# VH-VL binders against Uncharacterized protein B0228.1, part 19

Target 1, 207 residues: Uncharacterized protein B0228.1, of Caenorhabditis elegans (q09220)
Amino acid sequence: AVVTPSIENHKMENASVTISKVPISHRPRGFTAGSDSKKLAVQRFKLLISDFLSDAQLSKSIDVAAVGMHKGKSMDDILDDVYTRLRRTLSTKQISELAKAQKGLVEDLDEKSAKLVKARVKRMIVYSFDPAAEQIHKYATRPSMAFALIAETINERFVGSVKDLIRDVLTPKEYDIFRKHYHPHIFKLDNIGNNTEAVRTTTHETF
Short names: E, the ipSAE of ESMFold2; O, the ipSAE of OpenDDE; V2, 0.75 times the mean of E and O plus 0.25 times the DockQ between their complexes.

## First folded at step 9 (VH-VL; framework fv_ivicentamab_arm2)

Design q3 (from k1 with heavy chain V50I; at its last look DockQ between E and O 0.26; V2 from the best seeds 0.00; counts 0 for: pae E 10.4 > 2)
Fold by OpenDDE, look of step 9:
Structure q3 (fold): chain C 207 residues (1-207), chain A 122 residues (1-122), chain B 110 residues (1-110)
Amino acid sequence: as target 1 above (207 residues)
Amino acid sequence: EVQLVESGGGLVQPGGSLRLSCAASGFTFSSYAMNWVRQAPGKGLEWVSIIYSGGSTYYASWAKGRFTISRDNSKNTLYLQMNSLRAEDTAVYYCARTPYEWFGELSYFDYWGQGTLVTVSS
Amino acid sequence: AYDMTQSPSTLSASVGDRVTITCQASQSISSWLAWYQQKPGKAPKLLIHKASSLESGVPSRFKGSGSGTEFTLTISSLQPDDFATYYCQQYNSYSPESYTFGGGTKVEIK
């Protein structure tokens, strides 16, 4: 009697995590010159992305993002476009670092879990930037204006919120593993000043 | 320049075994996922298997149990062990590179070798 | 399994013609589609990934479009070098590793 293991389709109950959209109050302040805004945007991105990317690479990434946002592209598409462009300029070292992180993640997690973790992280990034992208699409009359809005959007508070969101959507174990392999070399996941690795209590097992 | 060179193809009898090799150069081999894709004469493309940089392997449903993908990063070489070969396995076998994307997606094949012909015939 | 239906299987055209190839997925794959060109006796060459992202060195006359289940490859003005077989390929970031190709479209001279 070959006991066919009944793959219990655990209906992942879509716990609708009502992620409170951080209200981005972008009152269009006086648009500083596009070049300065872009530089500021580059610096702001360094709050989230490691210095393993050059300023030139970040600048080009912001160009792609700004244009995408201006055109009303989805943040998911924008991220993919950004990477597509970035990939063309990545050094072998940078590629190796990404591969290393991936390898480590898969070693500590099963392949399925690793994919899910990455997908959730990506989703949180997309989710966090969606409101900004919408506003930029709505109010930016030209791509250069998008730089200023991007720079204004990406501040310490915003970045902190993104980091917190990533942490909150992962189990403590998943987060620790993800952090182990991606922080700080690829992503800066630690909040400035909150050294309190809050021992997230057991309640996150349900996500 | 990225180069992929397949070898090991040839004539084999049904039920036989063959090992293919793919020599990689012009890039950091260990940083990429590698694939085998085959094409029967006059037919379309069919994905066979992928091996990640970390060594994880996946196979097409039809390839499972008969085909084994492996790699030697020290030699920059990809391998495909083929067992219990059938006439329907007659094809040009290509090695193909897949780059890792930002979130680790493995989506497409950016470089291909010229392929090596495997003929399974009595 | 994500099945890919490519049409037409064969297309006869002249130099300068606008050519359109369609690929239909059995399920939504978002923008996870690549296009390849293959000439007789040669390996496939990547043209487009992510439905619309043109690879480096590929002429701008090639354009990919579409999302979800419907995708198109357009050659705005067919050149002599474009007579080849074209394949679409799907990938899905949420599914187990499975790559499927369309059946191919042979673009031949009229």
Scores: ipSAE 0.058, ipTM 0.679, lowest interface PAE 2.8, mean pLDDT 85
Fold by ESMFold2, look of step 9:
Structure q3 (fold): chain C 207 residues (1-207), chain A 122 residues (1-122), chain B 110 residues (1-110)
Amino acid sequence: as target 1 above (207 residues)
Amino acid sequence: EVQLVESGGGLVQPGGSLRLSCAASGFTFSSYAMNWVRQAPGKGLEWVSIIYSGGSTYYASWAKGRFTISRDNSKNTLYLQMNSLRAEDTAVYYCARTPYEWFGELSYFDYWGQGTLVTVSS
Amino acid sequence: AYDMTQSPSTLSASVGDRVTITCQASQSISSWLAWYQQKPGKAPKLLIHKASSLESGVPSRFKGSGSGTEFTLTISSLQPDDFATYYCQQYNSYSPESYTFGGGTKVEIK
């Protein structure tokens, strides 16, 4: 491809936001390895990231992600694998809600800008989680061991840092429009202000 | 589940025109980018044109100015108006869908119709 | 069209053979490559996207691999249903003008 876009023009290295390393070596207290780890990852995902997907859809998505991370796939590849499985299981209601959000994003920006906004959001997720996926590959000898490491990755501090990075790589207008159409049902974008006591207790005790 | 059915192909003389249609069902048509891809007899696949859900259009350089892609979301139908047809436009024309994705734009074709044959010959 | 070079153009094989098809990009496309199967007289069907992500309902004997400029599609044990032409397609672009297919690999019965 002679027209490959220049990815290095993205502002992923914002000086106001620093992505901390994931403390995936921590084992949560009271955390039963292998049995409860996936349930905790589902719970944390719904609390911190999105409650759009059902528990079954999230459980399957985490299965796909754990296999990919164990095999050493990049986060780009892992997210695409997850999407490939999810797109065939989404309900008509879920598809309608995604289409409405996309339509709103396009109406307020335009189709090209909406595509770029979504690509930048994905790029920040990949940038933020790719080191954790690499670490899981190096240290998890089985996919089931990856569940605990995934649950440890999905914590308030790390997810908050990813959300801050997403805000910083979009213009204020782009961010406000993206948030208007996706937050909170499809993608939670606010920091955990009103839920801090629940997340703080679980997250702090889990480590 | 997803179905794409092309129609409107046939025999035309050089310089003639045809309008192809693609009837879509089994998905929210208005939310997806839609494509035309062609295949000359015994040859490979060649992308022709795309129309995004928001209406923006792009064309292969050889199609620009002669072909017009459009959509009618109320009829779940994609169109290709082909003008000034040439012998080299003889091909099977496929309707193809670009999958919906949240985080990044990827442009591959997850569902294809069965195609409609356009023959440009005297 | 030169940007995606597929090889071989034609391959003769028997049921049970391991078949490998190669696609070479002129520049790095990371992992943004799809594979399609087209049986005689039928529409193309997506097998694999993003180099290695197998589509639902595609048999596990199909495996995609590679990144950067070199990609392979492998069929571990060829079945009668697999005699077809296979196309790669790159999509490492924000512009659809850059969508390009390989020239195809026809897998024929020996």
Scores: ipSAE 0.006, ipTM 0.485, lowest interface PAE 10.4, mean pLDDT 79
ESMFold2 (binder alone), look of step 9: mean pLDDT 89; pTM 0.921

Design q4 (from k1 with heavy chain S53T S56T; at its last look DockQ between E and O 0.03; V2 from the best seeds 0.00; counts 0 for: pae E 16.0 > 2, placed apart)
Fold by ESMFold2, look of step 9:
Structure q4 (fold): chain C 207 residues (1-207), chain A 122 residues (1-122), chain B 110 residues (1-110)
Amino acid sequence: as target 1 above (207 residues)
Amino acid sequence: EVQLVESGGGLVQPGGSLRLSCAASGFTFSSYAMNWVRQAPGKGLEWVSVIYTGGTTYYASWAKGRFTISRDNSKNTLYLQMNSLRAEDTAVYYCARTPYEWFGELSYFDYWGQGTLVTVSS
Amino acid sequence: AYDMTQSPSTLSASVGDRVTITCQASQSISSWLAWYQQKPGKAPKLLIHKASSLESGVPSRFKGSGSGTEFTLTISSLQPDDFATYYCQQYNSYSPESYTFGGGTKVEIK
């Protein structure tokens, strides 16, 4: 097969003609559409959820999640796997910041209540993502589909709906204290999405 | 046409060292996780080690500290440095490719080399 | 972490026979199981991944089935080229240190 060596790039338009300018996609040597989908997932995560982690840390976390989802692991197990891998790469500064947030949560609530708050937040993440993970396992016939489905799941409406559910499962006091210590650097909690119906719609229509 | 060709096997005394090579062709070597799997004469298959595209490595517990997996992407070559060899290390050593590293490491082996025999005997 | 028990260890059969080989996992591995064929002096060849997904170029007489803890490889009509040793392998664990092969089943002429 002959690859045409000249892709005509129309960066300059003539005076009387408007030509649609669609950016030419980058074609890395040896990489496929799955790589582009993972990059999108990283970008969306940083915009909507957290910029606390580096691109490399997020990329590896998404790899772990995609493998787990494709293999049919529960979201609980997937999150534990992600954390296990991620903790090996955290800087001393990142570890200190997480420890400070946890200590503040315990001081303002008490140890039992702090554990319950974190458990409820994790439960809402699991509840929200478990249907998507099951669909990836059941229907993804190619590895690249898992990355694409993850990237599609991390969107403004879905993430906003998860944040709304987190607010709903905590008391106002618990939410204010959790927000005080984690928002915005560790976990972005301000809502961009607008309603709980988007979570149900996104889950069914995305997958 | 995916090809994996091992070399560097031979006879070595206990406590000795040997370096295995696996020359890869017919695919983009730098995009795949690569493995060593061994088979003692008349016995089953045993995974030895993996190296991922980013350079992260894992070893079977019995290989840690004695074996070192490495890769040279500019030469499309996988290596296994084996030190402090013992009689129980006698085996055919295969290099094997993990499909689709970019997916997140599906952990079966879609292509294998012909193997190279390592014999550890006094 | 997952022990794989493969049976039988040896199987005698004639050309044309239906052959069934089993693997059992000590705990559920969902569908994350591969099957390999190995002839004497040769490398293993991948036949099946994800319990039932046949690799390209593998004859349709090979069929994988099962989920959870019990898996089978079936050869519907044994051919002369099928006399070999067959291995199963689980890959349910994320960690590569956990890769586990079955002990093998040698299929030989009766």
Scores: ipSAE 0.000, ipTM 0.445, lowest interface PAE 16.0, mean pLDDT 78
Fold by OpenDDE, look of step 9:
Structure q4 (fold): chain C 207 residues (1-207), chain A 122 residues (1-122), chain B 110 residues (1-110)
Amino acid sequence: as target 1 above (207 residues)
Amino acid sequence: EVQLVESGGGLVQPGGSLRLSCAASGFTFSSYAMNWVRQAPGKGLEWVSVIYTGGTTYYASWAKGRFTISRDNSKNTLYLQMNSLRAEDTAVYYCARTPYEWFGELSYFDYWGQGTLVTVSS
Amino acid sequence: AYDMTQSPSTLSASVGDRVTITCQASQSISSWLAWYQQKPGKAPKLLIHKASSLESGVPSRFKGSGSGTEFTLTISSLQPDDFATYYCQQYNSYSPESYTFGGGTKVEIK
């Protein structure tokens, strides 16, 4: 009698993490339209994205994002557009770094879990930028205005919130593994002020 | 320039085995997922298998157990071991590159080899 | 499973004609669709990815559109070099076995 172990489908109760939308109070301050806003936006993106991307690559990415936001595209589509454009300009080294990170993530989690982790990370990024994108779509009369709004939106507090959100949606193990392979060379996941690596040793007491 | 060159095709009897190779050049082979796609004479395209940069492999449902994809990054070469070949496996087999996506999404085939013909016949 | 249905299977047209090929997915694949061109005895060539993104070197007369379950490839003015078989391919699934091609559309001279 081959006892087929009944894989109890543990219904992972989708804990609906009510992610409180950080209200972005963008009162349109005087739009310093121009090259300066874009430069600032580039610098602000460096709070989240590693320097493995050049300023030129970031600049072009921001162009794509700004236009997308202005047109009211979804952030998911915008991110994909950005990546599509970026991919065309990636150096061999940059591609190798991404591949290395992917490889490591898969080795530690397996393919399925790795995809899920990346999907959750992407979702958190999308979720975080959605309010900003909506405001930009609403108030930007031209793509150039989007640069200023993007730059204003992406600040230390915002980036910190994104990082925290990513951490919160992953298990400690998943986060550690993700950080291991993506930080700091691809993503800057550590908050500048909180050097407290609280090693949350979540002792998963296997009850 | 990106180049993919398949080899190893030929005539084989039903039940036989064959190993295909794909030599890659013009890009960092280890940084891309690689695929085999086949096309029976006068028919459409059919995905066979993929191998990721991490070495993880997946197969079409019909290919499982008979086909094995592998890669040697040191040689920039992709392989397809085919066992228990059947007449319906007669096809041109293409090596195809898949660019790696940022968030791990599946992607498309941006470069293809010219293919190698496998004929399974008694 | 993500089944892809192309229509028509064969299309006869003349040089200068507007040609439209349709690809239908059995379920929503967002914009994760690619188009390929294949000439007789040749490997497929990528034309479009993400439903509408034209690959480098592909003529602007090729246009991809659509999202969800309905997609179209349009050739605005058919050229002699465009007589070929065209395939759509979906890549939306997290399933490792998700690569699915349409049945193909042969564009032939009238």
Scores: ipSAE 0.028, ipTM 0.638, lowest interface PAE 3.6, mean pLDDT 84
ESMFold2 (binder alone), look of step 9: mean pLDDT 89; pTM 0.924

Design q5 (from k1 with heavy chain T98V, light chain S30R; at its last look DockQ between E and O 0.39; V2 from the best seeds 0.00; counts 0 for: pae E 10.4 > 2)
Fold by OpenDDE, look of step 9:
Structure q5 (fold): chain C 207 residues (1-207), chain A 122 residues (1-122), chain B 110 residues (1-110)
Amino acid sequence: as target 1 above (207 residues)
Amino acid sequence: EVQLVESGGGLVQPGGSLRLSCAASGFTFSSYAMNWVRQAPGKGLEWVSVIYSGGSTYYASWAKGRFTISRDNSKNTLYLQMNSLRAEDTAVYYCARVPYEWFGELSYFDYWGQGTLVTVSS
Amino acid sequence: AYDMTQSPSTLSASVGDRVTITCQASQSIRSWLAWYQQKPGKAPKLLIHKASSLESGVPSRFKGSGSGTEFTLTISSLQPDDFATYYCQQYNSYSPESYTFGGGTKVEIK
């Protein structure tokens, strides 16, 4: 009698994490010259993305994003466009680094789980930027304004919120594994102020 | 320039085995997921198998147990071991690359080899 | 596996004609659809990804559109070089078997 283990479909209860939309109070501050705003935006992106990308690559990515936002594209589409453009400019070294991270992630998880983790991370990024994109679409009359708004949106608090959201949507194990392979060389996942992330001593109770 | 060159195709009897190779050049082979896609004469495209950069492998349901995809990154070569071949396995076999993005491999094919013909006939 | 239904299987057209090929997915794949062109005796060539993004070097007369379950490849003015077989392919699935092709559409000269 080959006991076919009934794969109990654990209904992952979609815990509707009510992500409180952080109201982006865009008071029209004096629009700095489009070039300065873009530079600032590049710097702000470095709060989340590692310096493994060049400023030029970031700049171009921001161009794509700004135009997309201005046109009212979805953030999901914008990110895909950004990544499409970015992947064409990535050096062999950069690709290798990404591949290494991917490999590690898959080794610690599996291909399916790794994809799901990455998808969740991407979704959180998209979700976090959606309000900003909407505002930019609504208020930016030209792409240069979009740069300024992007730069203003991507501040330490915002980036912190994104990082927290990523942490919250992953299991501790998933987060640790993701962090292990992506932080800090690809993603900066640690919050600037909280050096006290206690070494969660995974007491592997060797039963 | 990205190049993929398949080899190893030929005539084989039913029940026989064959190993295909795909030599890759012009890109960092180890960083990319690679696939085999086949096309029977006068028919459409059919995905066979994938091997990711991390080494994970997956197969079409019909290919499981008979086909094995592998890679040698030191040689920039993709392989497909085919066992228990059947007449319906007669096809041109293509190796195809999957592009890479920030969040990993995509699932479409940006570069293809010219293919190698496998004929299973008694 | 997501099923892909492509139509028509064969299309006869003349140079200068507008050609439309449809691909239908059994489930929503959002915009994760690619189009390929294959000429006799040649490997497939990627034309479009993400339903509407043209690959480099692809003529602007090729247009991909659609989302969810319905997708269309349009050739605005068929050229002699466009007589080929076209395939759609979905790539949205996170499942191990994430690759499914449409049955193909042969565009032939009338």
Scores: ipSAE 0.051, ipTM 0.662, lowest interface PAE 3.4, mean pLDDT 85
Fold by ESMFold2, look of step 9:
Structure q5 (fold): chain C 207 residues (1-207), chain A 122 residues (1-122), chain B 110 residues (1-110)
Amino acid sequence: as target 1 above (207 residues)
Amino acid sequence: EVQLVESGGGLVQPGGSLRLSCAASGFTFSSYAMNWVRQAPGKGLEWVSVIYSGGSTYYASWAKGRFTISRDNSKNTLYLQMNSLRAEDTAVYYCARVPYEWFGELSYFDYWGQGTLVTVSS
Amino acid sequence: AYDMTQSPSTLSASVGDRVTITCQASQSIRSWLAWYQQKPGKAPKLLIHKASSLESGVPSRFKGSGSGTEFTLTISSLQPDDFATYYCQQYNSYSPESYTFGGGTKVEIK
């Protein structure tokens, strides 16, 4: 298969996206870098991105990512390191849920189209996060400082921009089918701006 | 502990058929893509076929029409039906698992069986 | 479509030597490359995926590097158990029909 240049062209158009910061006023009093920052990153991930992974799985994933970012590894390498460690910790139930989502995607599309949809989503995530990883590398003098910077990177504006790119890289039909099988438990695909009347729940995010 | 155990290999005359089996244990078999890879005596590795968790199948060009991959998820078993066998099909046949990633279509093999020898000779 | 060329095909070395094996792709495979070790009479064993990600339980003397079209596997200090054949494998294609292994590099006792 030929890799589509339109994904990479769209990514290059967004390669310079500036990562906004969460204001300090939203941080609990007595908050410090390190363990408290990691807990905040876990909570923001679950609120904005996905509650599929456990706190322990997310905490470990953030540890791996922080070390990789401190070392200046590419986002592609960092995500692979994270997935390598995560796959040893996925429960039978989590694996079954991912397989069910994939099977549903294949049933509503063909197998090759389903694989391409997932590959496009993954490519957008990698390219969107590369600039953020470079900023964290520049500013985090220790791996423990990376936790605070990761928590600040996981914010409504940035996560919303990644969700918009995912929608843009897929046709409306592909997006609707992907959303049907992955949203909201595996991936939260709706932005807060798209759901302005939302009640705060564990399944739909608001800020 | 993940285990893959192949069986069904043996001596077959050219033009004959064999059905290989791979018994899987220690993981949720139905959630993983499964592969056959072969190795002729003293030679390198050659990919044969894959079956995905969704049931889609793909074959090396030389295997299409002669080999059929299948799975029985209720028995945690992968199969390879080999027909119209030729001398060049003589090899050890391995079953191999692709790791499941949250996103990825990743096709490297994290666990291998010990293999079963197929010999095609008069 | 992605042809993989390994070199050398055979390498003679002594215990303690630093050994380098190369794998070259006909087109960019970015970092989607795995390395396997196979000892005589045994199944292949995954050493490295994604060019440089070491599998759990693999000794740290094994190191993968490279991206694009050129990749290396380095063994920093060869041990007796490392005399084996090593294979690279690309997985950059969305078409599984293009899953290809390199021809192998046999590391032999000098």
Scores: ipSAE 0.006, ipTM 0.534, lowest interface PAE 10.4, mean pLDDT 80
ESMFold2 (binder alone), look of step 9: mean pLDDT 88; pTM 0.913

## First folded at step 10 (VH-VL; framework fv_ivicentamab_arm2)

Design r1 (from q1 with light chain S95Y; at its last look DockQ between E and O 0.06; V2 from the best seeds 0.00; counts 0 for: pae E 15.0 > 2, grease 19.3 > 18.9, placed apart)
Fold by ESMFold2, look of step 10:
Structure r1 (fold): chain C 207 residues (1-207), chain A 122 residues (1-122), chain B 110 residues (1-110)
Amino acid sequence: as target 1 above (207 residues)
Amino acid sequence: EVQLVESGGGLVQPGGSLRLSCAASGFTFSSYAMNWVRQAPGKGLEWVSVIYSGGSTYYASWAKGRFTISRDNSKNTLYLQMNSLRAEDTAVYYCARTPYEWFGELSYFDYWGQGTLVTVSS
Amino acid sequence: AYDMTQSPSTLSASVGDRVTITCQASQSISSWLAWYQQKPGKAPKLLIHKASRLESGVPSRFKGSGSGTEFTLTISSLQPDDFATYYCQQYNSYYPESYTFGGGTKVEIK
């Protein structure tokens, strides 16, 4: 396999620190562990990461992830389990949209480069979430507690850091082409910045 | 360029064991599910086993308990340990890659090695 | 669970002929089907996935069609390079289980 030096040199310091500093008691008011925490994780995922998947698809994916994290599986194992189950539920429309994005990526790069870009994005997600998954295993005594910890991990600061790392491991050309075909419908790549408090204040009914 | 190169085939007696290897290059091996598929002489294709990027394994019913798929991501190598071999295991064994997609690996095979022949006879 | 039957087992054709190969599933697999080409002494090569999605570098004379239980690979004008064996493969399981191939169709020179 060929691995570029820029992929190998990145550090994931903020993910580990974020998890250790955010106790379960900081979840939004009015929510309880379990289904409320899962609903929060779904909504944060759609706000910060992607609204490509349905609520049902996301909820099932979070179930699979929470069980895997509780069992102490690596993030790579967990993503494999999620992808294996999820792909069987994708609609013809969702498959067509993914195929269109892939075709565009191949046309603007080449087949080898397009595959490597997608693999690097997955690798950064795995690298960023592995320390959080390990902390969830250590501290979540039940799968339902893992939902709350997953929801707390999916926050603007952490997700923004992951997006920055994805940008860092791709060349400017690769990033621009990936963004052109995947952002924002399949994957949200722009950071929301410091306006999260204002958004939360104006959207209380949706939380 | 994606390359898959199998090795370790040969002649073995019934009841014997053999370990196949597949050396991978030209892609991020640890990110892909990898498979073994076999083809008996003059016959069709038959899926044997898969190991996912996360290490989960699955087997055809006839292979379970006799064959073990494994991978070493540090060496970019896929393995198949075959025990209690029988004459009907005589085949060319291919390693094959499952394509990677953003929301999951798909279950068809986009790249294949050239295969290694296993012959089980007295 | 998903038995695949492929027909014909062998066909003879001339350069320029339209060739049709059929793959039948025992129950609906939606569009989750792939087609492969294999020449003697060589590895299989992926031609088509998702029933009709042509892989990069595959000539446009190859077309896949169908959904549900019946699928067709058509070669619109057979070329010398197309004499080979063709396999279909389903991938519609919700659970990790064996990936089933059709029995193959050998396309020979008439």
Scores: ipSAE 0.000, ipTM 0.429, lowest interface PAE 15.0, mean pLDDT 79
Fold by OpenDDE, look of step 10:
Structure r1 (fold): chain C 207 residues (1-207), chain A 122 residues (1-122), chain B 110 residues (1-110)
Amino acid sequence: as target 1 above (207 residues)
Amino acid sequence: EVQLVESGGGLVQPGGSLRLSCAASGFTFSSYAMNWVRQAPGKGLEWVSVIYSGGSTYYASWAKGRFTISRDNSKNTLYLQMNSLRAEDTAVYYCARTPYEWFGELSYFDYWGQGTLVTVSS
Amino acid sequence: AYDMTQSPSTLSASVGDRVTITCQASQSISSWLAWYQQKPGKAPKLLIHKASRLESGVPSRFKGSGSGTEFTLTISSLQPDDFATYYCQQYNSYYPESYTFGGGTKVEIK
């Protein structure tokens, strides 16, 4: 009696990870001058997200984003608009750096997997900024208000949550590979607080 | 200015082989995905193959096994090796660039060469 | 496979006419559609990507619209230089996938 092992098709229940949208409580604080808000947004972006772009490039990108948000464009479209403009102004060095990162990602994951990883990352960014974009569309009556709201949105807590989300939607391997090629210059993926753990491991061996 | 110049086309007998070349200039060739697209006389456009900057290659279902795309970055040249050619392979063959995108999600063709004619006839 | 149906195959028009070309996808491709212009004996030229984004140097009389499965290319006022064959192309597929062109629309002088 050859007992044919019944391959129980374990239906992997697609656990719909309900990603809770972090409510951005934008109380309208006193709107600083639009120029100052934009500068602040640039600084916070460089500090928390990426220092890959120049101040001028980033400033222009924020202009495109602010206008897009104000008009109620989708974040996906806004990102595309920003990139379309940005690609025309990228230096040879910047292009080379991006190409190197892409090449490395593809070498480690293959082309299809690399594409999927980037798509997931993009989706998380879009998802995270959608609430802010909606608020800007609803409440920003002036471009200066849009800049202020963008600057307020780009904070340690928010950016940290985006980073965590990216980590959560990638496998550990995918994340490590993505980090390997894109961190820190293109994307700052590490949380500002985690630099403290690297110092603790060296002290125990000398006793 | 971006330039793509195809060469290597000509007359070949059925079952024969031919190698096409595309010389690229005016951009960092090694950083871009490159494609072959063909057009039979009086017909529409048909995608053949792509090679990425990392060296990954993909083919149309009909091209797989007979066509091989490759590149030499040191020479800024794209190649298409065609084997077991058939009459239906008669076409102008274009090399075309895929623009670099940050998220790598899209594949359209922003620059094209003038094409090289391949005629398969007995 | 994403099949692309382009219509009409041939269109006769006069200078100054409004021309509309349609492209239908067998499945939703979101906005991942490009339009090309090809003149006789010349390579295709990119006109529009992402269904509606005009390439640099392309005249504003060209307009792309649509999403999902239905797309249109409109020339608001046909110029002598616009007599050509136009192709749509989908690029929604993930690699390794083949990209599909429409059958083309020849715009000829009436």
Scores: ipSAE 0.023, ipTM 0.636, lowest interface PAE 4.9, mean pLDDT 85
ESMFold2 (binder alone), look of step 10: mean pLDDT 89; pTM 0.923

